# Ledger of designs, part 12: VHH binders against Uncharacterized protein MJ0119

Target 1, 224 residues: Uncharacterized protein MJ0119, of Methanocaldococcus jannaschii (q57583)
Amino acid sequence: MDSWNMKGSKMVDVNEITKYLPGFNCGACGYKRCDLFAEALLNKDVKLEDCPFLLRERFKENYEKLKEILKIKGKIKKEEKYIGVIDGYEADFLLKPLPNECSCRETLLIMDKKELKVGDYIRYRPLGCPIPHFAKIIDEYHGFYIIHVVGPSHRITGEKIEYKDVGIAIVVAFEGIVEGKVPEVGKTVKFIPKHCMMQKVHSGVVVQVEGKRVYIEGIDLKVF
Key: E = the ipSAE of ESMFold2; O = the ipSAE of OpenDDE; V2 = 0.75 times the mean of E and O plus 0.25 times the DockQ between their complexes.

## First folded at step 4 (VHH)

Design s61 (framework vhh_8cml_1; at its last look DockQ between E and O 0.11; V2 from the best seeds 0.00; counts 0 for: pae O 12.1 > 2, placed apart)
Fold by OpenDDE, look of step 5:
Structure s61 (fold): chain B 224 residues (1-224), chain A 127 residues (1-127)
Amino acid sequence: as target 1 above (224 residues)
Amino acid sequence: EVQLVESGGGLVQPGGSLRLSCAASGSTFSSYAMGWFRQAPGQEREFVALISRSGGSTDYSDSAKGRFTISRDNAKNTVYLQMNSLKPEDTGVYFCAASPLTWYSGRYYLPEDYDYWGQGTQVTVSS
């Protein structure tokens, strides 16, 4: 998974933190999922005390364990500038995958007439991107497909995965976790998807924000 | 057509826990967002929880938040509802439902958004 980040940024292991969280996904801390809260903890955006359940006797041991873990790992993030590798543009933030996911979620418009279903693997070239992509369909929404980029790693590992070639696809949206300053809804933003092989600056409009989770639509690979 | 069958209901004391399961027939389970609803006697059916097709997104009613967890196993064509800290007001028939819509719409799902329903399983919370 780390092989996709050309900037060598180590993915923050949110799994270790998530194991000790209540797992209720209740939103009481401002995050709909505990793994998102875990990410926020690692980024020092929130405190353990922001989870009301961790303060309960039932989770006392977990609380103490988390304190220990966060003392060790919490020193990580220097304010890094996000610069596109191929374009040299500065992005507002890095977009990371949701916790425990291999890539950001991309919404694709696919014009190919092949029957596609959730679980299928596809080969496609994003409009405006010179690199063919391999992805897994993880959802469908009003004719759009939501995918994870799985990369050409199967070519390296020799894993035989059957892909449907769907030609050129239009990326219409991204979903992920913001590394950096969280934007406001309605704002036009420049961002770099963590899994982008070219580390290219993308642009779009923020249509939803939940903590550090953002939905960006109107994706453009052109940056003005 | 998707057939849904709920199980795991029963009688529990306040503060107790139950885990509901909903098994779906067919091979298209992963194509549906799954939800849990409940209906108390004399009340309208109300939303409890929703999970996206991939399982990557979940949402809960205010009453369920912090106590209930929805999950799914697409390989087993099953959706679950872990219910903790149960209260008498949680008493009712719990229904599993399948929706062709997705959580990504940002909508709160109403019963009308679901095409398939189970027969329900009774949950009774009483001292």
Scores: ipSAE 0.000, ipTM 0.257, lowest interface PAE 12.1, mean pLDDT 84
Fold by ESMFold2-Fast, scan of step 4:
Structure s61 (fold): chain B 224 residues (1-224), chain A 127 residues (1-127)
Amino acid sequence: as target 1 above (224 residues)
Amino acid sequence: EVQLVESGGGLVQPGGSLRLSCAASGSTFSSYAMGWFRQAPGQEREFVALISRSGGSTDYSDSAKGRFTISRDNAKNTVYLQMNSLKPEDTGVYFCAASPLTWYSGRYYLPEDYDYWGQGTQVTVSS
């Protein structure tokens, strides 16, 4: 469990932490691998609750052992402020890409539905944004397209990429990793997608939370 | 509702290959995210691989990464698991599972996040 350093001292290494983590390397804690999350726990950069699985019944004993090994007491993180560049509004958090992804995931409703497939590159203008976006379709669900904003790569790398122009698209959802205080499901939140070219504050309703990974729908029918 | 039937299991020598199939019936297959899990004797079901509804997103356990490939054919209502470079440690009953979750999420890694399960197909890697 604990390695011993000097007579009567205990030290904990990353392998002793990692063996109690789920091992899925899912990225929801903000780290590509569970062993990197274990290093961050030892450095006190993150909390156990940033892992989506440790509070599940299946991992309850792992969570309690990790609390004992790390000697964790109740902890309040310092709050950070995030200010939109264009509008000057304060956001609740930044939304970062999932580990190793080039942008937050956007879910699009595309009105001009050319024959589109996963792997296609598209050019679109988000409704409410003056800047054209260049994206790769990475998934599809019931006519919605999930994309990464990639471009314009052909101008950066010199690669010949053919972009299908789909005109205006409505961004109906965002998915990514929270930098800041993780919100609760059902909350209306303000956030800045890190890949946003205008660094604009967006708003939406949190539909799902998995550790630091959140899914936010941009359409909110609440009136207050 | 969806019914799942696995096939393609069997006995292979270490270093060999197997292709598992999972045939779906009963409802719109393309509405489900699909996963493969395995269970060795005396152990809980563990995650092997997942694939999104469109097939655009896949993920693998560390033990499967680089050796296994999950794919799907929505026109044939079938999910596949191509297993290469098999090891004795890969021995177990392999289960196909379906999740009606509306998006890709970390929850897909746990058996309790899947609503429909096949009966399983035995894979034995031995000389």
Scores: ipSAE 0.370, ipTM 0.690, lowest interface PAE 3.6, mean pLDDT 82
Fold by ESMFold2, look of step 5:
Structure s61 (fold): chain B 224 residues (1-224), chain A 127 residues (1-127)
Amino acid sequence: as target 1 above (224 residues)
Amino acid sequence: EVQLVESGGGLVQPGGSLRLSCAASGSTFSSYAMGWFRQAPGQEREFVALISRSGGSTDYSDSAKGRFTISRDNAKNTVYLQMNSLKPEDTGVYFCAASPLTWYSGRYYLPEDYDYWGQGTQVTVSS
């Protein structure tokens, strides 16, 4: 459903708000994820300024767009179609974080012999993506590292976080909650991780499903 | 595949402390993420605390945060829940739960995320 020019004819939902939030899932606003903050904004439980990153010059355009969007009153609606913001490709579904987690879980293969442990913050470049990423290691399994993607909080909040630079890492899996039609095990799928700042379509093979929870391997970070 | 036995429950006055223990059988204990849940009469089990396989990552329910501490000793195959500043609302049966390796990641908030459960230990906080 397209927006109209007429006053009061436009529907607003959580996805419209979340698109313009910084997407760092840092918790500085009191919510573990930016989509939770977006829900609170829509319900008028918080103010835009409760996200400290929206006040930065980098996000000035986002802040102004959000001010315009939030003046509109209406019911929450969701669309069935999922389009990557950066690449314009259509995905089969969105992949959301597990409950009470700040991002989808990603599994990394890191070949750097640097000592890494749970709780460490790392800086890496995903193989196949030109943009460096920042993450927190949340678990280790047979030489793989399970991580939450975080923003570069040290540059934004002023908190002292030491990031270990591990160079290029391979993203070998995603885990999260499907928003959309739940796929079958063994299917090759296209999906958008909600934590992805570039909001680009990824692909992979579904290897485990339980309800709406899925685990996807064979990851391609960009689908043409 | 894993046997879990809780202990350390009992009757405690408000403001008191209690330490729950959960003993696990098997050399593969370090492969399981562990959680504590509680159940008041007539209610569903609710999440209290979780700890990753290595012990390096923990999380708590809002009601437990700041008062309860989960820890594990993989050498002793035991997970603990230290409960301080207990309130009557904390009354219930406390269950230890384990989530196996079949998932590559180990942060689990729902009872459905856990395959192995203990029989529970009663905690009663009198007013």
Scores: ipSAE 0.000, ipTM 0.240, lowest interface PAE 11.9, mean pLDDT 77
ESMFold2 (binder alone), look of step 5: mean pLDDT 82; pTM 0.841

Design s62 (from c03 with K99G Y100R G101Y T102Y W103F Y104G R105L S108D; framework vhh_8cml_1)
Fold by ESMFold2-Fast, scan of step 4:
Structure s62 (fold): chain B 224 residues (1-224), chain A 123 residues (1-123)
Amino acid sequence: as target 1 above (224 residues)
Amino acid sequence: EVQLVESGGGLVQPGGSLRLSCAASGSTFSSYAMGWFRQAPGQEREFVALISRSGGSTDYSDSAKGRFTISRDNAKNTVYLQMNSLKPEDTGVYFCAAGRYYFGLSPDEYDYWGQGTQVTVSS
């Protein structure tokens, strides 16, 4: 939630954090402005150590003060919980679509022998999911297909769309925006893709992090 | 926005090494994924290497993998390409590029470009 422009307690907390940050607005922490980084700290999306200037001798008092403020605010802030609807497992975060996109990006390994190209609509069942998915191919990456889950658009627009049935596909990766604490590269994480019809907790290894945008490579075995 | 200036190119014999530097000026360097591309005379620009905003993730072309190392220093607003075991086929103008999309392997996925630095591998 964009609460940093609210005249309530959240805005006061953001201002309290911001006044102890270096104020360089240099983007080294992955945010263009120090007040955006302050909001991310309060949301537990980043760590103080993500600002390299706070670790310098000049800012040691600022760093200690910020640790105390965040410790207090963290205790009174209700922890966000992301719980899978079907399985009851708790996820580390919710994965949201990239801005202006209809779903998180899925990267598929498709075993079907049909000729596929960017722009094609497909029907597939993800391995490990009982529900058929309807998708548009938006990109191709080293023989994998990157898709958006679109649903049966003929019901929405009245447009007659022909879907190529590719059978079972293995979802090898997800890409999206983290809602919650941003994970580190190399970590095994639990997450719920917002577009998941079953709202199941998925697992994977974080391969890339770009601010709140993450690329997660999945594994079929979900055992946590 | 960011402006990029490459340096460190030159003439080197096969098997030699060069370290290219890309100095960035302007705001928000650490908000961009960075890439290196090269272009031989009469050829299209081809991907060489890329590095994420934090430096935690890298990718390389098949020809660069195992020989080249990309790194960055966000405090110095600089990206490096360490090139070892250079071959005549590595000859070209090397360009530094800044983009918002880490998986960018195509030149058209990058927003900002340097002017390039010449690398010549010849006996």
Scores: ipSAE 0.000, ipTM 0.113, lowest interface PAE 16.4, mean pLDDT 75

Design s63 (framework vhh_8cml_1)
Fold by ESMFold2-Fast, scan of step 4:
Structure s63 (fold): chain B 224 residues (1-224), chain A 124 residues (1-124)
Amino acid sequence: as target 1 above (224 residues)
Amino acid sequence: EVQLVESGGGLVQPGGSLRLSCAASGSTFSSYAMGWFRQAPGQEREFVALISRSGGSTDYSDSAKGRFTISRDNAKNTVYLQMNSLKPEDTGVYFCAAKYSGTWYRLPSEYDYWGQGTQVTVSS
């Protein structure tokens, strides 16, 4: 019935577009209500030309206005900006944790030769970050360690946590869910990991994409 | 190069359980992340469950969460899928897959090696 009730929200953009539609609710565009057609236009499921009445001379100004609105929204969506809090740099997107995880996944190259295993808690300083990080090792392969940033021991109530100090570590990859525009594989991107305490812009190359899930490697790649 | 052989499939009634096994040979098993995928009649291969090289990370499809458990035994070069509370919608050929790089994803195209599959039929 009402798509807004199903979503539990009132969409300002849908209302803005609906004002310029003919208002007949006739179903000729494949939707029984003009507000449902407006929602489909915003989702890019249909085109303005699918409403036959908008192509008539009487609605010429409405059609031109709707084209402008949709073009501006498309440009704003494509040019959506995320700004780093500390240094003011612009990022392409925000990187969120995977569902039910406490942080984005980081892959570390640890220079310290201390014996480490999955399940260990570590204290490290990322190269290029002034703040010590506290993490749990969740996986390992060929000398790389995949971790979750968990914070200092006082955040784990009722348990004795020993953090192994590994010194400086190089963060070589991030994995998480994109908030914003999903990048293409091979693209060099700038992003802000949601768990980053400084909310700094990070950079890397997108290695894998599945829906909104991405794996990004922090390799210095120069293309001429 | 690695060869994967699935076993443990069969016919089961709704609400029943099955445990699938995937035995690996040819290369070092502990170098691979392992996944289970299924293909229902007339459908494309879809992700079911995934386990990292060490076993420290697992992931599940929405339909598998709370019902299926993936595990591995690196000493036996075997990965398992314990399936509980089976439904007719779980019917399909179940495939074991291996990814050498140690990174993992839900897309079938990301996997390097595949087994031949084992049939699971949930019917009364």
Scores: ipSAE 0.011, ipTM 0.362, lowest interface PAE 9.5, mean pLDDT 76

Design s64 (framework vhh_8cml_1)
Fold by ESMFold2-Fast, scan of step 4:
Structure s64 (fold): chain B 224 residues (1-224), chain A 122 residues (1-122)
Amino acid sequence: as target 1 above (224 residues)
Amino acid sequence: EVQLVESGGGLVQPGGSLRLSCAASGSTFSSYAMGWFRQAPGQEREFVALISRSGGSTDYSDSAKGRFTISRDNAKNTVYLQMNSLKPEDTGVYFCAAYGTWYRLPDEYDYWGQGTQVTVSS
């Protein structure tokens, strides 16, 4: 549980940081446990604002105390740059799956009249992508379907899976964990979904931010 | 907004089982993802389990995987935590919480219940 600061000496241990963190172990900061986030803070890999709860009234004093403790460590690291394989464009960040999920979440508008339920497997081609995708419906909200992109699962698990072919679907949103600089709500951003088979740079508008968890409406109006 | 009331806690022997319930009232319960958290004496609240709005997706802490099952009944506005193979380290106050769903402000993300005591002893 002991950690060393960036100078190779013990100045602040993980427990000194962790005791001021919410302790929820919720994963919104991109780490499964608060003590892992504390280690990342000590290594300057993340910032306090990556935890959504530290910005709330209940944790105001915790946030100020953590800022004071971490001041002895200097500045946070520069964000790395990401380049799309197919496009060659530079992205602002990589979008990773939520902890323990197999892909970023995509929200689909599906025009096909097949009856669909949560738990169904579908085959679709995203508008603007030449490759068919295989997905599992994980949620439904007001006619939109939230999905995980999977490979053909029977190749992975040996299970026989029926995929309902829904044709072209419009991807209206992405949700995941930012690797890189977290954007502000309202910003137009370039990002690479980690699960994207082409590793193509996508564009969208950030609608919601909570720590490192972002919800982006997928619009391909233009690049930066 | 939603109001949450937990029940089903109690004293149980190691290896025993308990089923916790969280009854919701107020705004539309089915619009919220629901979670269970616990707090041991002298510790902060930690994540235990999460269930999506529809019930189609669940997540568990490493300590809960294989032993606990979260479920929900939207017709009854209730979320459940079935706890099997209980251990002394599972002792704590268990809280349910409602998480934000689509299009809400980040500050509206959490609604919390009062908590229900679980003691695994003897």
Scores: ipSAE 0.006, ipTM 0.333, lowest interface PAE 10.1, mean pLDDT 77

## First folded at step 5 (VHH; from c03 with S57Y S108E; framework vhh_8cml_1)

Design t1 (at its last fold request DockQ between E and O 0.37; V2 from the best seeds 0.00; counts 0 for: pae E 4.5 > 2)
Fold by OpenDDE, fold request of step 9:
Structure t1 (fold): chain B 224 residues (1-224), chain A 123 residues (1-123)
Amino acid sequence: as target 1 above (224 residues)
Amino acid sequence: EVQLVESGGGLVQPGGSLRLSCAASGSTFSSYAMGWFRQAPGQEREFVALISRSGGYTDYSDSAKGRFTISRDNAKNTVYLQMNSLKPEDTGVYFCAAKYGTWYRSPEEYDYWGQGTQVTVSS
């Protein structure tokens, strides 16, 4: 079990890593902020190569420094507790993306009447979340859209991506890999999606479990 | 049940190209995400590429990225893999796979598999 959002020594380590990261907070690595990516690096959840900018010549020195730092410091001490950053609630587990995916899969109910298709990029605000999100529609199923949360990395790379603004969307499900104890089907759970910028504790019901992969429905940002 | 039949494999020189095809039986092809996997001798089967049901989303392994292109024609019940700039390490049996509904990279998620087609890249 890994700890998430530890303060003190862990934060110092995160800061040290973050110092050498590009600092674009672009989301290209799947994390909205570089400090979150730094946390992931320390937890060995990601690798340096997952940041495309670190592989550029401009950041070559930074890459090498980070490689050295990560080699020396190893893994952060893992704690069994997962605490939401803004709410202070304890989650049962962290939800990580499926392997090689940039974010957990979110299933959205979108009420906007714009024509959407798989492959489109959308801008939306999740119900209950104050932060606008950007996403790629990776699939559709029975009127719901499955998305990856993406960042505005196109602004850095110069790629022009058209985002369709769809307003408020309801997140109805999450799918990902459990970090921690795998829950049973039917259980009401509290979890923190790894890509959540606020690291907000989410709640839902586990409806499917395959190994460490879970599908959670009835998503709510209210936890009580 | 969906039957998958791969074709288009063969022997090519490094730097060469091949186009693989996979024909699916049945009338529900558009309900399946499609994937290409490969297995080299003595190696595990590995993900190469996938395409969503509508074709709107594609994904590639790091090795395939920039060289391979997956596409599909739902009217023909066929998925394709255009392979360019082939390398010796691309040698293996290439398998077509079908997943009902949403795509995954994990081979265990796929419902149906073809028999495979041999691709050999050699000087």
Scores: ipSAE 0.881, ipTM 0.954, lowest interface PAE 0.5, mean pLDDT 89
Fold by ESMFold2, look of step 8:
Structure t1 (fold): chain B 224 residues (1-224), chain A 123 residues (1-123)
Amino acid sequence: as target 1 above (224 residues)
Amino acid sequence: EVQLVESGGGLVQPGGSLRLSCAASGSTFSSYAMGWFRQAPGQEREFVALISRSGGYTDYSDSAKGRFTISRDNAKNTVYLQMNSLKPEDTGVYFCAAKYGTWYRSPEEYDYWGQGTQVTVSS
């Protein structure tokens, strides 16, 4: 069976290239063996035409096949880079909201817990971020609050929503859907939450993975 | 470990109402988010309503919004679905589901399921 990623694209490896090379291991291309030349082709260190035997009529079909394979490798090997707008750091992936949710979930440690309940709307400043956020509490867990980030509705929509100002809160976790390569549990990752106004790279440790859904703790809102 | 038993289904005329109940036993009920899902013959199981552990957050499918109300009574270990203005399209088997911790809309996230109760809406 061909190798597949989650997007259904075929992954090209050295063995797929090698089987269409002439196999003479002659060294005329600058490499002792054809499998070493195949590795060099994948690394873009050489041109396909550096093998003089591929230019002969005998190997015309092999040459055309290798041209198509190497074009597909380029498409498959193209990485989607996720660069923070403000900080210029490269992230491993974007983190999108769960299906039918308006933002990634954040888990907050809120210093002022008086009169907070699930369903409340809050205004908070994340520790390490200068921008006030507006959120709805959607759940709670052992004194932590899980929230959706929302807009300041009274300024945008004219709706009358009463926001409780809770001051500084610590973002202890993010949950969402990976756009990019899905990490393994235990990996330290860099990511950009879709809803981040500053488009800053965040870091944390992956605690749970189910399909493309990840739960990330140990959050650092600044990556330097 | 959690056992769920639905009740309250039946045959009802269009425009009528039903109240479904789901009794939970086994583990601490207040640690679970609860959902209602339904399945018509030949169709996939679809989300109807959910309620957070405390009852402070609820959500509904587009078809249920405005007509159905989910609620819970943690003292009685019971979740309810009040179904008003019923339509023939609401016909199906209704399942109660439990998820430890926070709620999700996807049925694949739920750990425990009841066996379902039939709701039939016809003239």
Scores: ipSAE 0.276, ipTM 0.701, lowest interface PAE 4.4, mean pLDDT 81
ESMFold2, look of step 5: ipSAE 0.096; ipTM 0.575
ESMFold2 (binder alone), look of step 5: mean pLDDT 85; pTM 0.866
OpenDDE, look of step 5: ipSAE 0.774; ipTM 0.907
ESMFold2, look of step 6: ipSAE 0.249; ipTM 0.675
ESMFold2 (binder alone), look of step 6: mean pLDDT 86; pTM 0.870
OpenDDE, look of step 6: ipSAE 0.769; ipTM 0.904
ESMFold2, look of step 7: ipSAE 0.230; ipTM 0.673
ESMFold2 (binder alone), look of step 7: mean pLDDT 86; pTM 0.869
OpenDDE, look of step 7: ipSAE 0.793; ipTM 0.916
ESMFold2 (binder alone), look of step 8: mean pLDDT 86; pTM 0.869
OpenDDE, look of step 8: ipSAE 0.801; ipTM 0.918
ESMFold2, fold request of step 9: ipSAE 0.200, 0.215, 0.271; ipTM 0.622, 0.655, 0.702
ESMFold2 (binder alone), fold request of step 9: mean pLDDT 86, 86, 86; pTM 0.876, 0.874, 0.874
OpenDDE, fold request of step 9: ipSAE 0.881, 0.779; ipTM 0.953, 0.910

## First folded at step 6 (VHH; framework vhh_8cml_1)

Design t2 (from t1 with S106F; at its last look DockQ between E and O 0.43; V2 from the best seeds 0.00; counts 0 for: pae E 7.4 > 2)
Fold by ESMFold2, look of step 6:
Structure t2 (fold): chain B 224 residues (1-224), chain A 123 residues (1-123)
Amino acid sequence: as target 1 above (224 residues)
Amino acid sequence: EVQLVESGGGLVQPGGSLRLSCAASGSTFSSYAMGWFRQAPGQEREFVALISRSGGYTDYSDSAKGRFTISRDNAKNTVYLQMNSLKPEDTGVYFCAAKYGTWYRFPEEYDYWGQGTQVTVSS
């Protein structure tokens, strides 16, 4: 049985959508291939913004064309509130990890003169937070350490992880993906890290924005 | 300017192994995070593996995990990709890329690219 639109509207298929996707087949959207993402778009199972590359300036024209093709109606006047679990303060947005990363990236200033290198696992207490954290060092820059927050151990996997205890460390920056209203560079913001500190609202100053990716410095765990 | 030259590609049977090399010249190699990307015919480049400036952090695409190993030798200005248990789906041109500072998975963030080396996996 053929059921065609009698008003003559264009019928959109997967091939038409796929033409305007970046084509990296990278999996960042949760689908292994871009044609699978295109099918999910037609089924309204995903949003265009789930492809992080469509948010880049390079793909701005592709993004606008895909919006026209899909005839997507954005929600107007949608209210989203992000309330800290422990403190009850309202944040401007939730900060999610970069695609395929287990946590937001944090940058630490570690004052202990312990020998540390990229790949090490550490235990630390953030200055201003009473809860010990466990992390893996993923990069180093002039004495600052960029980390992923991880669990206390990986006993279930059969691995034994030895954490270096570095005591108190200062969290000086966060990097992640905004869920909510994307701030402008230079703005003081309040946010909740999804995997790191969802219990408590953080504040800081946005120093870089690329689409929904933000880098926030001047971190304060003591909110107004 | 950094110049990158890949080598070590070739034709292999499924289940075989190859070791790719990427030689860097120019700026200080140790200041760059390195990545490997691949491109099949008629497809866009896709992420394969990355390694941090020091070599202490590595990450892989889902298809590469457990089969490929990225490593670097900062004294020789070289990054390597050991590819084991190769499959026909791994066929493509493999590109080495360099990014100043912190590593990223996104190809648009890489500043320098090699010309690529062909890997063909067929029966």
Scores: ipSAE 0.030, ipTM 0.542, lowest interface PAE 7.4, mean pLDDT 79
Fold by OpenDDE, look of step 6:
Structure t2 (fold): chain B 224 residues (1-224), chain A 123 residues (1-123)
Amino acid sequence: as target 1 above (224 residues)
Amino acid sequence: EVQLVESGGGLVQPGGSLRLSCAASGSTFSSYAMGWFRQAPGQEREFVALISRSGGYTDYSDSAKGRFTISRDNAKNTVYLQMNSLKPEDTGVYFCAAKYGTWYRFPEEYDYWGQGTQVTVSS
């Protein structure tokens, strides 16, 4: 799928470059795989001439095509790698809040029998997370609660907010704006919620995509 | 299908107040988050305020914050917008909108729209 940048220009992706490479994955250029060499080419870390096979008569046309492609595409901004702080895993993208919202939207399954309503503040620990969280319930959906994580700012402003302790909650979904490559529906992804205090890599399945807005379900804090 | 009818618009002086109402048809009003949007002449429709299905959550644009209050009465199938300290910049057609389920600020997410009511703030 041709990736278009925000300006409607065809972004030459790693896959497009890889198609014109020899595909031998021989390591002669210093990279184990041609796709890695393609990334390096886009980053201008290497030259086409660093692949000895591209200089052969058999690949002359491929060499010329690659030369043209690389002339047009300036420095492809190094795909910013998203690395989890506590786990050191690489995520596919960063998940940012929706516009004018303080955090990503999380959908919670809460097993506590306390009466909860939209507008309540809750204290909970996500299943699999060692840190207690504070959140505001912003909506209810078929028995699930949608929340914003609220920062310690309430502690700073002196507003006495009453939090209902609901114990362990299961995070079942995230919704937010993708920073990075937008995933396809149905894909299993690794992502870092921007508001995550630990900047931990999360996993899930993309069930909806609208522009850069994604809805991810089957949330797991275990990343493989 | 939900029909929305706005009322309460009019001419008011700067610093004045208006209360808009939006009456919804149907029996499923409580299943919809409600929003107010406005459109000034020559401008795009912009978000003003929203309220969750239960009324437990509200949100406002920066311009509306502190001056406008959105509320709803699910028994009456009505959403309200109390507008205080009105400014000339608040002039425009105000639209009521309904979103099935969870609220958003995005107008594209709303399922139903009213015809709008004119609000004019002028000395």
Scores: ipSAE 0.603, ipTM 0.840, lowest interface PAE 0.8, mean pLDDT 88
ESMFold2 (binder alone), look of step 6: mean pLDDT 85; pTM 0.860

